# VHH binders against c4kar8: the designs that were tried, part 93

Target 1, 263 residues: c4kar8
Amino acid sequence: MAELSTPSPASPAPLDGGRGDELEKFTLRGARQILQLLQDLITHRGLITAHTGGGHSFMTAVLKVDEERGRVVLDPSPDPQANRRALAAPRLTCVTQLDGIRIQFPLVGLGEGQDKGRPALFAPLPAEMLRLQRREFYRLQVPLAHELSCLLKAEDLARKPVEVSARVIDIGAGGVAVVVPTGAAEFVIGGTLPACRLALPDGEPIELDLEVRNLNRQTQRNGTEQLRVGLRFAALPRAADTRIQRYIFKTERALNAKARGGL
Key: E = the ipSAE of ESMFold2; O = the ipSAE of OpenDDE; V2 = 0.75 times the mean of E and O plus 0.25 times the DockQ between their complexes.

## First folded at step 5 (VHH)

Design g6 (framework vhh_7pa5_2; at its last look DockQ between E and O 0.23; V2 from the best seeds 0.00; counts 0 for: pae E 2.6 > 2, placed apart)
Fold by OpenDDE, look of step 5:
Structure g6 (fold): chain B 263 residues (1-263), chain A 125 residues (1-125)
Amino acid sequence: as target 1 above (263 residues)
Amino acid sequence: QVQLVESGGGMVQPGGSLRLSCAASGFTFSSYAMSWVRRAPGKGPEWVSTISGSGGSTSYADSVKGRFTISRDNAKNTLYLQMNSLKPEDTALYYCAKESDYYGTELYDSPFDYWGQGTQVTVSS
């Protein structure tokens, strides 16, 4: 009787999404700093997305910081199912923004109760909070009039090499988001797509390696399913980086000029 | 700097109507989808409606479908929410929220990157 080793529950994804030591400089661990940031979220009525795992999330907000008890109080979801998922989750990954800075923090040990006679969620204070400055992670939405494409070198379900022409929906210094037809290729988060080609309007395509960072399936109004793939530049030559930055700058300037009523 | 300023909230009787406005600045307004989110006491934030950057596409929560209408004037950098047939359960702080510019490139995303201070809507007899 071979003991079917119950697959050990997949360890919750790290806060840094596998970015390791690179994010340490942006991680707050000081108790006072954490408390202050949570208080700032209250003051600014921060909308927080709490991820419960399995692709599920719900919107919440910090209601209160209880320093004496060392806990944070959150709004429950209006969806009872989301609350059940939250309570069952070994970890919540909370994401929000404040003054253009992305904030991410884990909550462990979530419980439910009441605050001032109203339903609330309770968790111990986070041990760490990640603060990412917007400048480093800014993504330019690619105008439809200036379509960028990326030729992805991927594999299909049979692990056969396939090339997929993907529309770039946003671009930044660190990567691109693309849209691909569902079923065009198989993508694995953390996987590398080597020797891809990013087409910019200023010249020949840029060859680069891309790391899959996120996958999001979207159903369009017409019923067509599309896959959004978040891709990080795994290896970007300096010349390529310069071209990408130039494109972003030029495009932003053009968009701003149009917005100001410039022909 | 991105700014979103909501207005138009107030007290209204059940069955009444309100029109909310959100003045946007500090970004290319037409390039981003915009949303309304509401937060009622004892209830977490709830998505209400979204409109595409061009205004050509709209979506609504089931709770407000047929009663609320989202619209925008890109020339005025203004988002609107027409609320008809208001109910007591519509009582909430209403936020204008800008679509995030990360577009899902992060493992953990947030749909919004900026929001206003909100405008209070109270529906009571």
Scores: ipSAE 0.838, ipTM 0.942, lowest interface PAE 0.6, mean pLDDT 87
Fold by ESMFold2, look of step 5:
Structure g6 (fold): chain B 263 residues (1-263), chain A 125 residues (1-125)
Amino acid sequence: as target 1 above (263 residues)
Amino acid sequence: QVQLVESGGGMVQPGGSLRLSCAASGFTFSSYAMSWVRRAPGKGPEWVSTISGSGGSTSYADSVKGRFTISRDNAKNTLYLQMNSLKPEDTALYYCAKESDYYGTELYDSPFDYWGQGTQVTVSS
């Protein structure tokens, strides 16, 4: 079971994530949208984790938005060392959730001061805020030990029906990526593979229709050639969606428990 | 819909005791670690204690070790904090917080995804 001791995040990558372009459509840049979202965090008493770099973070909350001065006001940490790190950091990456939606925003130019006679941290309003429903973007890297497979009903080069058992390498709410040996079947971008079967550990395989979204040839270090096929779920039944989400959730929790090794 | 409702706060003299409760609903309670977080007037949130989903492991901030005991009853979906030998610096609004579904899977982690409105603990003469 996953156990949480004093929040001690793994050292994240020191810079922005590797998927910045894919996040652009979830990024708010309008001043009124940003002000409203910050106000929502105040109203809901949002618990915010502010990352200062070097694997360090502290908890905070938005006290208020000073619209006239274009500033956001935050609680200081009870830990003086955390406050010193925050003030020395060129950038804070603030993250929280509100009603299951991940919210992330940068603060630059952090300073200290007072609000109504109490210590506070101040920063200019962020120029952007990320508002992302994680389910719509996340892709689980499937552990090799699970040996997840998807039986594809495709055609060979002679246009004859062929069934290919493809190893699933990642899975998300909207689809899977699989690998097949080069030449195992012919795939057409935009084509539909009807009645494929996705084998999950928790029951009978799921019958579903898949749409081919991308094809990438790969030569492995051992000389083996394979084809990475990106597949989208078409018209996924609610029961199948539930089973896929359950698999993703259970696997994530198991991986996180192993990685943390904690109390 | 996840809901966490704290109770059991009140006014108490230094050296006194209180027991906080947190009623949980809308999720499989036993699958998640749960924490108490407190916010004193004019200070930011401070982690107090965490208990594993099974209840087999606990941890505490240094400021409360030996005085506070976290526990849970998974059959009643209830989290508890027994607070003994209370001090004026324990005065705060105490929140029950749920471990995030995605903790450890994001570049920048947020350890909690839901919390209650809090229950006030006031330690004074």
Scores: ipSAE 0.466, ipTM 0.817, lowest interface PAE 2.6, mean pLDDT 83
ESMFold2 (binder alone), look of step 5: mean pLDDT 82; pTM 0.809

Design g7 (framework vhh_7pa5_2; at its last look DockQ between E and O 0.26; V2 from the best seeds 0.00; counts 0 for: pae E 2.2 > 2, framework grips, grease 27.4 > 24.2, SAP .695 > .668)
Fold by ESMFold2, look of step 5:
Structure g7 (fold): chain B 263 residues (1-263), chain A 125 residues (1-125)
Amino acid sequence: as target 1 above (263 residues)
Amino acid sequence: QVQLVESGGGMVQPGGSLRLSCAASGFTFSSYAMSWVRRAPGKGPEWVSTISGSGGSTSYADSVKGRFTISRDNAKNTLYLQMNSLKPEDTALYYCAKESDFYGYELYDSPFDYWGQGTQVTVSS
């Protein structure tokens, strides 16, 4: 794969930023749905990046779906080393985009063979495929200058109520990630924080219930310990969703313009 | 809507030349690296060449170095590929591809987010 040499300082959050089980509603598991989506990739000549692990990937395309045998047929790479890595990998993670929708699916049990006398890669049809609109997988890295905060109504170790003002480090359609000083409150994965308040730069703070999905302890360069808390929106009112999407959209446009002008 | 339309393909004898064009619309063309990717029967998609948004940096696959030249005209929102000394193995459908908005910063990266329908290049004797 060709290298793109310039990183962008306005980096999006990774797809798995504490939202793994939240993506279930975007997961296709019906055989007919999967078949149709693979056919759409064939029809639109989809370019697919197949990740083999260890930071390696190669470009491929779906040549056909063999419905009778329950297999998908892929182009091999022109690079023999990429093909060897693919055949050795326990799974491929295939990613592509179709009309602004991210498509991601695993292939397991990859084998080599021939299709109409030409080399090809074969795998059983995937058991699942993700179809994500950008809003469903994108996490904005919040600029420090915006000083976004979320007031958490949590409990300490003695189960006393405490309020913690947490800096928001990323935000997406399904939740936020925040940082708090170690020991500021007790957080338990699956725990609910009712009536928290998310402060956006424009308008009144948004009152919402949050669920703890992920906890990571981090040490900053200055030695300060902090806790990264991944928080899911329990039920996001439509008005709140709209304000969050508008914030993300405006901020992303501003950051992309500055990043290009600043390079 | 992002749209990429390739043209300039055709039939040519070995040793001949072709110039491919890609008309871009729906995005700020000069802000993105652009690539040519080709797909031949019996082979998977193969990266051919990339040019930076400004046009100041180019790169090529080993199989085309010295024969192909990528260029862009940012005033016309057009990407080009000058193909010289063509060989039968250059026969392929050639796609124009746009650098992804987020390449380099996602866990499972996709280097391209949009591509065209392709233009056919056939090199035959």
Scores: ipSAE 0.424, ipTM 0.803, lowest interface PAE 2.2, mean pLDDT 82
Fold by OpenDDE, look of step 5:
Structure g7 (fold): chain B 263 residues (1-263), chain A 125 residues (1-125)
Amino acid sequence: as target 1 above (263 residues)
Amino acid sequence: QVQLVESGGGMVQPGGSLRLSCAASGFTFSSYAMSWVRRAPGKGPEWVSTISGSGGSTSYADSVKGRFTISRDNAKNTLYLQMNSLKPEDTALYYCAKESDFYGYELYDSPFDYWGQGTQVTVSS
């Protein structure tokens, strides 16, 4: 009577791994790009919220980029206590926006001094800057366990019609983001993909027209390049909208339940 | 696209008055609290005042309380800042800022998601 060893339940993979990968595509690490973005913040007089930890923050702005010394110069807070917190913090998390794009970057090694006889904060140039486009609609990140696909009707480089099966990575009332292999099709921002098919788990695929709104090349950890395509629903039938909303609601509820320790 | 355009700045003598305006577009103006923030050279940005979406609630920094009045006209999508009894210390670039509506991405919370280019206020004798 051979005792069937019940396989030990696989520990749920930490949900945190997927978020990091998604942010990587929006992260700038190029020195020139970082310098340019900081310069743009100066030019546009961008207000920055600097977080010092513990729920504390203060408003600042980039005053200068010192390329020779490899440092950024910031306005100090009018609050001396905030400046003390900033200097004591191991890291500042700076949040701002430029042209509707949210920008986040860390600063480490903050010091105080003077710039042209005025009090200033100094930090080494950030090693990375995150750029996130504002979305008009909330988009649900599609769990990997819930594979959604979208059949895209597109054209190749030769303008020959091609069908590309794309994985949906996020979905909202206004559209979807999908990933396609690089070179699978040619996409043009502002272009319309007619009669595409969105596959939802609740039934037959939804036929819809999609407008290309964004294109981002992504390199996967394995070195494979993928193209992320942001797609807007050009004309969504009411029935389709209802189905999409239902899916989003159901999925969110499930995710929240899981997060709360609900089986 | 969200746009905020400040106007009404200028040079004024101490004790004088100015009225700033901010024209808002690209969002439902009445649904968001609006704020004024100012940036003086060497002092960093400073919050000045906030008004609720409906206009029913207002708040002020201690430095401007009793002198400044924030208001809004939701029909005109316009935010105002009446500045009275101006002081040299009020010299700054004044920004109109929109309350952040970034739902769900627990990215570090910024109180504002949009602001204008600012309008310069100079108080000098």
Scores: ipSAE 0.439, ipTM 0.792, lowest interface PAE 1.1, mean pLDDT 86
ESMFold2 (binder alone), look of step 5: mean pLDDT 82; pTM 0.823

Design g8 (framework vhh_7n9e_1; at its last look DockQ between E and O 0.23; V2 from the best seeds 0.00; counts 0 for: pae E 3.3 > 2, unsure alone 63.5 < 65, placed apart)
Fold by ESMFold2, look of step 5:
Structure g8 (fold): chain B 263 residues (1-263), chain A 126 residues (1-126)
Amino acid sequence: as target 1 above (263 residues)
Amino acid sequence: DVQLVESGGGLVQAGGSLRLSCAASGFTFSSYAMYWGRQAPGKGREWVSGISGSGGSTAYASSVKGRFTISRDNAKNTLYLQMNNLKPEDTALYYCAREWYSSYYDEGTAEYFQHWGQGTQVTVSS
């Protein structure tokens, strides 16, 4: 089939801030911060959409970072035309996510070569990277063994009410993040999910209203599709707040004790 | 490539109505929630409304609730915003967007459009 007749996978577009300066507070310019973030992308095998301009893009990944030479190594596209556009472009705008956080960075001076005998693309380290996360509250990563869940009252694809049990992956004073199989329910940012139930290990589940604040589609290598849903507590009773913070405190103490070998 | 083309803006008197359209191409339209946002002169971008992929769920900013109606026609790959009882404060450049990031005190993400068109200007005179 012709590449142009095949729909491109859904891909994020570069951000373009309306006032220009708002993004500066999320922009990393320190060499150590940039290197660490690139290394995190390598470790998590993050897929990157590289925009070459003119509405064209291709999927890539950072294969490695050469700290000594100040270079990044990118996976070339299987489409030779995409690689030619990338090499001709004055810069690439790379867009990806790490743990649901949007990452964006420019690459200039792209070149072609080989890495370990395989074709690869090379560029100097970016001078800046955008990392769009500023959490005012701490978010505890929930240990899998705790099996925290949240029963969501939503609608399915046929607009019928559905209850979805979602695993809680992080929790803080202001909200939770959960994972839901793609297709189990529909969500929209700004929407309210009334009368959901958050199950903590101690005591009866908490009934609360949740607001959808973030949606990230995740397609895993095994073909499984999931949604990461960021949910804000719309109204949080004082007793519920206390229980949540107690859970966070106890879990942190347990994790710190394990790290020190105090089991 | 993703393409979003807004239309339907213009100059209108306070209390009037406009219907905005957003023609979408380059992706499976019905699989994505869609959004309207706006930016007034000298102000930041503001989320206005969102609608789920099937159209079964909608959400509105408090400033427009009851006056604006978001809708979609998945057979035509088109998103709509019916704006009634317009006020001078609704004057802005309106964009449709496929995905939106928002910031709240507990999430730390910025509010930015993903995949938007050139926008369509709405000007409401007194």
Scores: ipSAE 0.317, ipTM 0.749, lowest interface PAE 3.3, mean pLDDT 80
Fold by OpenDDE, look of step 5:
Structure g8 (fold): chain B 263 residues (1-263), chain A 126 residues (1-126)
Amino acid sequence: as target 1 above (263 residues)
Amino acid sequence: DVQLVESGGGLVQAGGSLRLSCAASGFTFSSYAMYWGRQAPGKGREWVSGISGSGGSTAYASSVKGRFTISRDNAKNTLYLQMNNLKPEDTALYYCAREWYSSYYDEGTAEYFQHWGQGTQVTVSS
């Protein structure tokens, strides 16, 4: 009896890090604003998850902001291998939360050194910091049992109109991520898919326009290649937004209840 | 190995034009959407334009829409970016990429251009 390892509760879906126009309103680029936010992180001793790519991350904190030198000082990992990965990475993606607001910022040009005789990591000040309120960017991992789908109106490799039924893997107020077979349709970042249909369990499909925000080719364990497509709701009617929010809320409650042993 | 080599950058006056090229090798060029990105000094990398494998679909950042035109020659494995009415704010290192890749983590998402070249410098003088 092979104990089917219950898939670990799907970690909260990562924020769509798409630097599109939509995120511009949440992006801080002012030097003073950036410095203030970094200082707030120091004051609150905010723990930061630093992602180095390849599925690797380590916990760090901003120790100091050096305004004179235009650099941020980070606490290194106790794991030397994590530090090596960080130094080798072209970009460090830092994620944290302050007062319920998710903060994400990139660091480039990471170096190692000493601060007051202690090992430290150094990077130039971030050029931008993303400040996202939870509600707007929360992504629910869709339970497999719900079988959400999105009918995509796209073009194939021959530029022929095609309809592709795509499984929805995550959903939020701003969009969905779907999986499609490789070669089923052509996609381009920034492209619009008009008059698509999102199927929710509570009623008729929602017709909406979708914008392609990201593409990720994935090879499954069985060797099958799939394309993950991140899609933004380009035009969402208020009624549709309400339905999506209701679904997310209901599903989240159910998942939490199950996790607590209630169902 | 995937290789991308950008060319065509240079110094140009405001209002001028440039045409960038990206020579691709090491993969079936026509099977992939291709993208242009840029990185201005002191700024993060940004998406500029994209084109589907067949060339049938194109997309542009709002900042360049109506001024830039992306195209491709699949027979030559080459991506192009025609840049007209250039502005000082267009000054950046321009690079081509095969994919806009998203890395997913438990606590967040990071998006990257994948398989980019060394880039070509575009400088627009006022």
Scores: ipSAE 0.183, ipTM 0.649, lowest interface PAE 2.1, mean pLDDT 84
ESMFold2 (binder alone), look of step 5: mean pLDDT 81; pTM 0.821

Design g9 (framework vhh_7n9e_1; at its last look DockQ between E and O 0.01; V2 from the best seeds 0.00; counts 0 for: pae E 16.4 > 2, grease 25 > 24.2, placed apart)
Fold by OpenDDE, look of step 5:
Structure g9 (fold): chain B 263 residues (1-263), chain A 126 residues (1-126)
Amino acid sequence: as target 1 above (263 residues)
Amino acid sequence: DVQLVESGGGLVQAGGSLRLSCAASGFTFSSYAMYWGRQAPGKGREWVSGISGSGGSTAYASSVKGRFTISRDNAKNTLYLQMNNLKPEDTALYYCARELYSSWYDEGTYEYFQHWGQGTQVTVSS
């Protein structure tokens, strides 16, 4: 019985310091806009996936916006352990959709209490909300069987040029996330990696300039440490963009067909 | 426990300079890239600058490029941000940040900065 590895939920895009100018146009920071969007979530009874970190999440909803107190009220999880994790988390990353538009926002300073005699979670209003109108920010989780890789041109700890073959774990129109062994190279958010090579299954590698957008160190189940690197396509030729889009579309279709029992 | 403590903020006139410091403890400082971020009133947190573990690579937001300089002293476990030609739009709470560390329980990597300090307030008057 091949344990159908449940596709790992797509990692939400960073809302913190890793946001570049490209996300700025989709970021709401106006108090009125934020309040309106939260109210819309309430009106539409939008289910929210709240990520607490460490791969843990729970389903919630915005129950109320308290403008007077400047806080949002969330539905707690029926799982007490999930609530404990949420309260212990330095940040809650909330992800939802409204009218097909992905919405993401952070909550900080989560607390528990009562709303009208019912248990509830409370947080200050988010300072910003990301509203992604376009599929351009969608990230496809790359099937392990596809073995996508990216040859990174970077520097090692001694500042010597190195080439690192990195496994691509997700891909979108705007970039890729890769994993590299810890210590294989030095990275800095905002740094540029020139003349990298993205290998797709359909042909020759694509030469790309990449910008480091995020870094996350991870310990694997076997105790091995690896570094996840989020990379943006700094300059993507039109032909390359077309190939990437074609790959994403084809892969998504195949995954959906499989999920429906067709493959 | 990882700790980050920012200092050096204050009130300065436009065109002035400040130097921020971030004291780090609880981890091997030189093994991690470090970052400065800021949050202006009513705005989201934004990336300002980053420096690799060795200090060999630096990066800057376009808004601060040419005015700010990030540096580090690994022997002192301290991160610095020299801010020159300050502008009113630089008014913000400044914080230092490190890469996230996730366990293997992470089915998905959620990318954001992690910081443990309270930040230091920078106010630039016109």
Scores: ipSAE 0.231, ipTM 0.689, lowest interface PAE 1.8, mean pLDDT 83
Fold by ESMFold2, look of step 5:
Structure g9 (fold): chain B 263 residues (1-263), chain A 126 residues (1-126)
Amino acid sequence: as target 1 above (263 residues)
Amino acid sequence: DVQLVESGGGLVQAGGSLRLSCAASGFTFSSYAMYWGRQAPGKGREWVSGISGSGGSTAYASSVKGRFTISRDNAKNTLYLQMNNLKPEDTALYYCARELYSSWYDEGTYEYFQHWGQGTQVTVSS
């Protein structure tokens, strides 16, 4: 028996780095977008959990952004030990939520000083910020019995068109991960695979454009060679998005029922 | 530690039958869906069949429907694949697998892989 809980509004622990490739599509690197998101945090007085490593953290807020000097100003902790840990840390990982959207960003080069005569912490603007709704982060592990496959329209080493039928191993709101035999095609991170076809178990295949986000060569424990390809949905039509979300919801419900029945 | 051990493969004439077994240990077998997959030389991995933890629901790839039957014995922690009317294109390494589930919203780590056995070779002569 499982008890489902309402999601907490409190800032959770940082997402681990093992999921970095899947998080790339939610990562802002444009200076203007970063400044706007920081300003939104200031405007809404968002409380930030700043993680210093070793399981330690403290609550802070962005007090202001100094665009001319390219830095942010943070509220120091009332606990002197927390401030010392923050200043000693090679990186401060800041986590917060704004209107149900998870926001996470690193700060490096943290220093102390004063702002209008009050103690403050300073750091260069982050080079990147993660902006993630939880549904966009979730990746459903696809049951093998569902026969999910994706027909990839790619190129071989000689740059000739090839079609590769790839097994879908996970699926989320923003993309899929597939496995293919090594050497079946050439994939380039950032490359686009137009007019691929995603086969869901209940209906006609969905035509969608995919962008290659990551590549991992794997040798499974049984010795087989395969390539794991992380693919982002590019410009997904609304009808396709709805059908993918419906599949995820139905499968999640079935998996939750299985977990409850496994006494 | 999860262990899956396949057996029952061999050489068989077209039109013949084989029964594959997968002995499972290291987890509560009856609580997990189980699958059979196969890989022919030079080809990608192909899903063959799946069965729910209770055994009440089954599914088959179109290439094997009506010829293969998946079953399980939860008292013996064993998964089976009865393969009838075998064809040369059924020649492959057959392996069993267990479904995994995780949550991205937990403090833990998401896992994408399924546990696989070493496989058992099935060769169908023309």
Scores: ipSAE 0.000, ipTM 0.094, lowest interface PAE 16.4, mean pLDDT 76
ESMFold2 (binder alone), look of step 5: mean pLDDT 80; pTM 0.818

## First folded at step 8 (VHH)

Design h1 (framework vhh_vobarilizumab_d1)
Fold by ESMFold2-Fast, scan of step 8:
Structure h1 (fold): chain B 263 residues (1-263), chain A 125 residues (1-125)
Amino acid sequence: as target 1 above (263 residues)
Amino acid sequence: EVQLVESGGGLVQPGGSLRLSCAASGFTFSEYDMAWYRQAPGKGRELVAGIDSGGYTSYADSVKGRFTISRDNAKNTLYLQMNSLRPEDTAVYYCAAQKSFYGLTYYRPSEYDYWGQGTLVTVSS
């Protein structure tokens, strides 16, 4: 199936379950690691979006960790319907962010309780927690002024080799999203594009192999159709990774400075 | 030996009142969060009211304003004053005890250390 756009660290949306194997290396299962991470959420008063299924969610926070009884204590919603929905759900998916790190964990067996007369929700400690660095989900929206492009080596409708210069609209540690005119080339999800060239503002183009992850056809305001193509870096040398990360961080800092300066 | 012994159940007409008592022995009553649960035919056990070791109370929405939970630590006894009784209050009422822990009380049957045998309350004409 087509890969859905990965949400930013600020997004409350849960991660796609079809990526389970790729997320295993980011999954914490040690009891001590889980307890430490929950304590960090308490000390930083991290807001949690708890998804109860069926498109429903509510805002909560970890109030306490009961290490003796193996429970996490959560702040209930001020909406009684949200709490009833949560208590009826077989599983909650909790999503939060701590210092640019995306954290996601399941809670099973939610119940009601109290803390010195204050209503509270509780659940057994999660058996696992996802801890993903900002770089895994962050996508920099590329400023138009940078004129960032990627020369794609693809095939046309007749399977004849074609080179397409595509505009890069966003970039992250794992890949880029580009836009091309409809019909410029044929793309197959899961297909590989070898020896493409990514042009960053600083230095020579980076030669890299790209894997097609998603396709989205969109109609522009002027009536023209464009194809948005999500591409994963299939083989990325450390030097190229360093250059891409440097571009991302430098550009983000410049954009943050511009936003604060009111320019 | 730990024991929780309920009393005060019986048959009462709609709109009537009953006072349930639970006599505790074999543990330090003042260190326990106490609760009343009930189970109607064909239903699971549900919380009616709870009172922690510090005297803080919690009530199910269906009984708020009608029932009052209280405790007497000197007598090791838990009480439930039931007013304005309705047919849907018909159930076996159970006394339950959970060891107090940092002010936290968990309202789930599996979280309780000790249970009474129950007392039947029937509300009918």
Scores: ipSAE 0.526, ipTM 0.819, lowest interface PAE 1.8, mean pLDDT 86

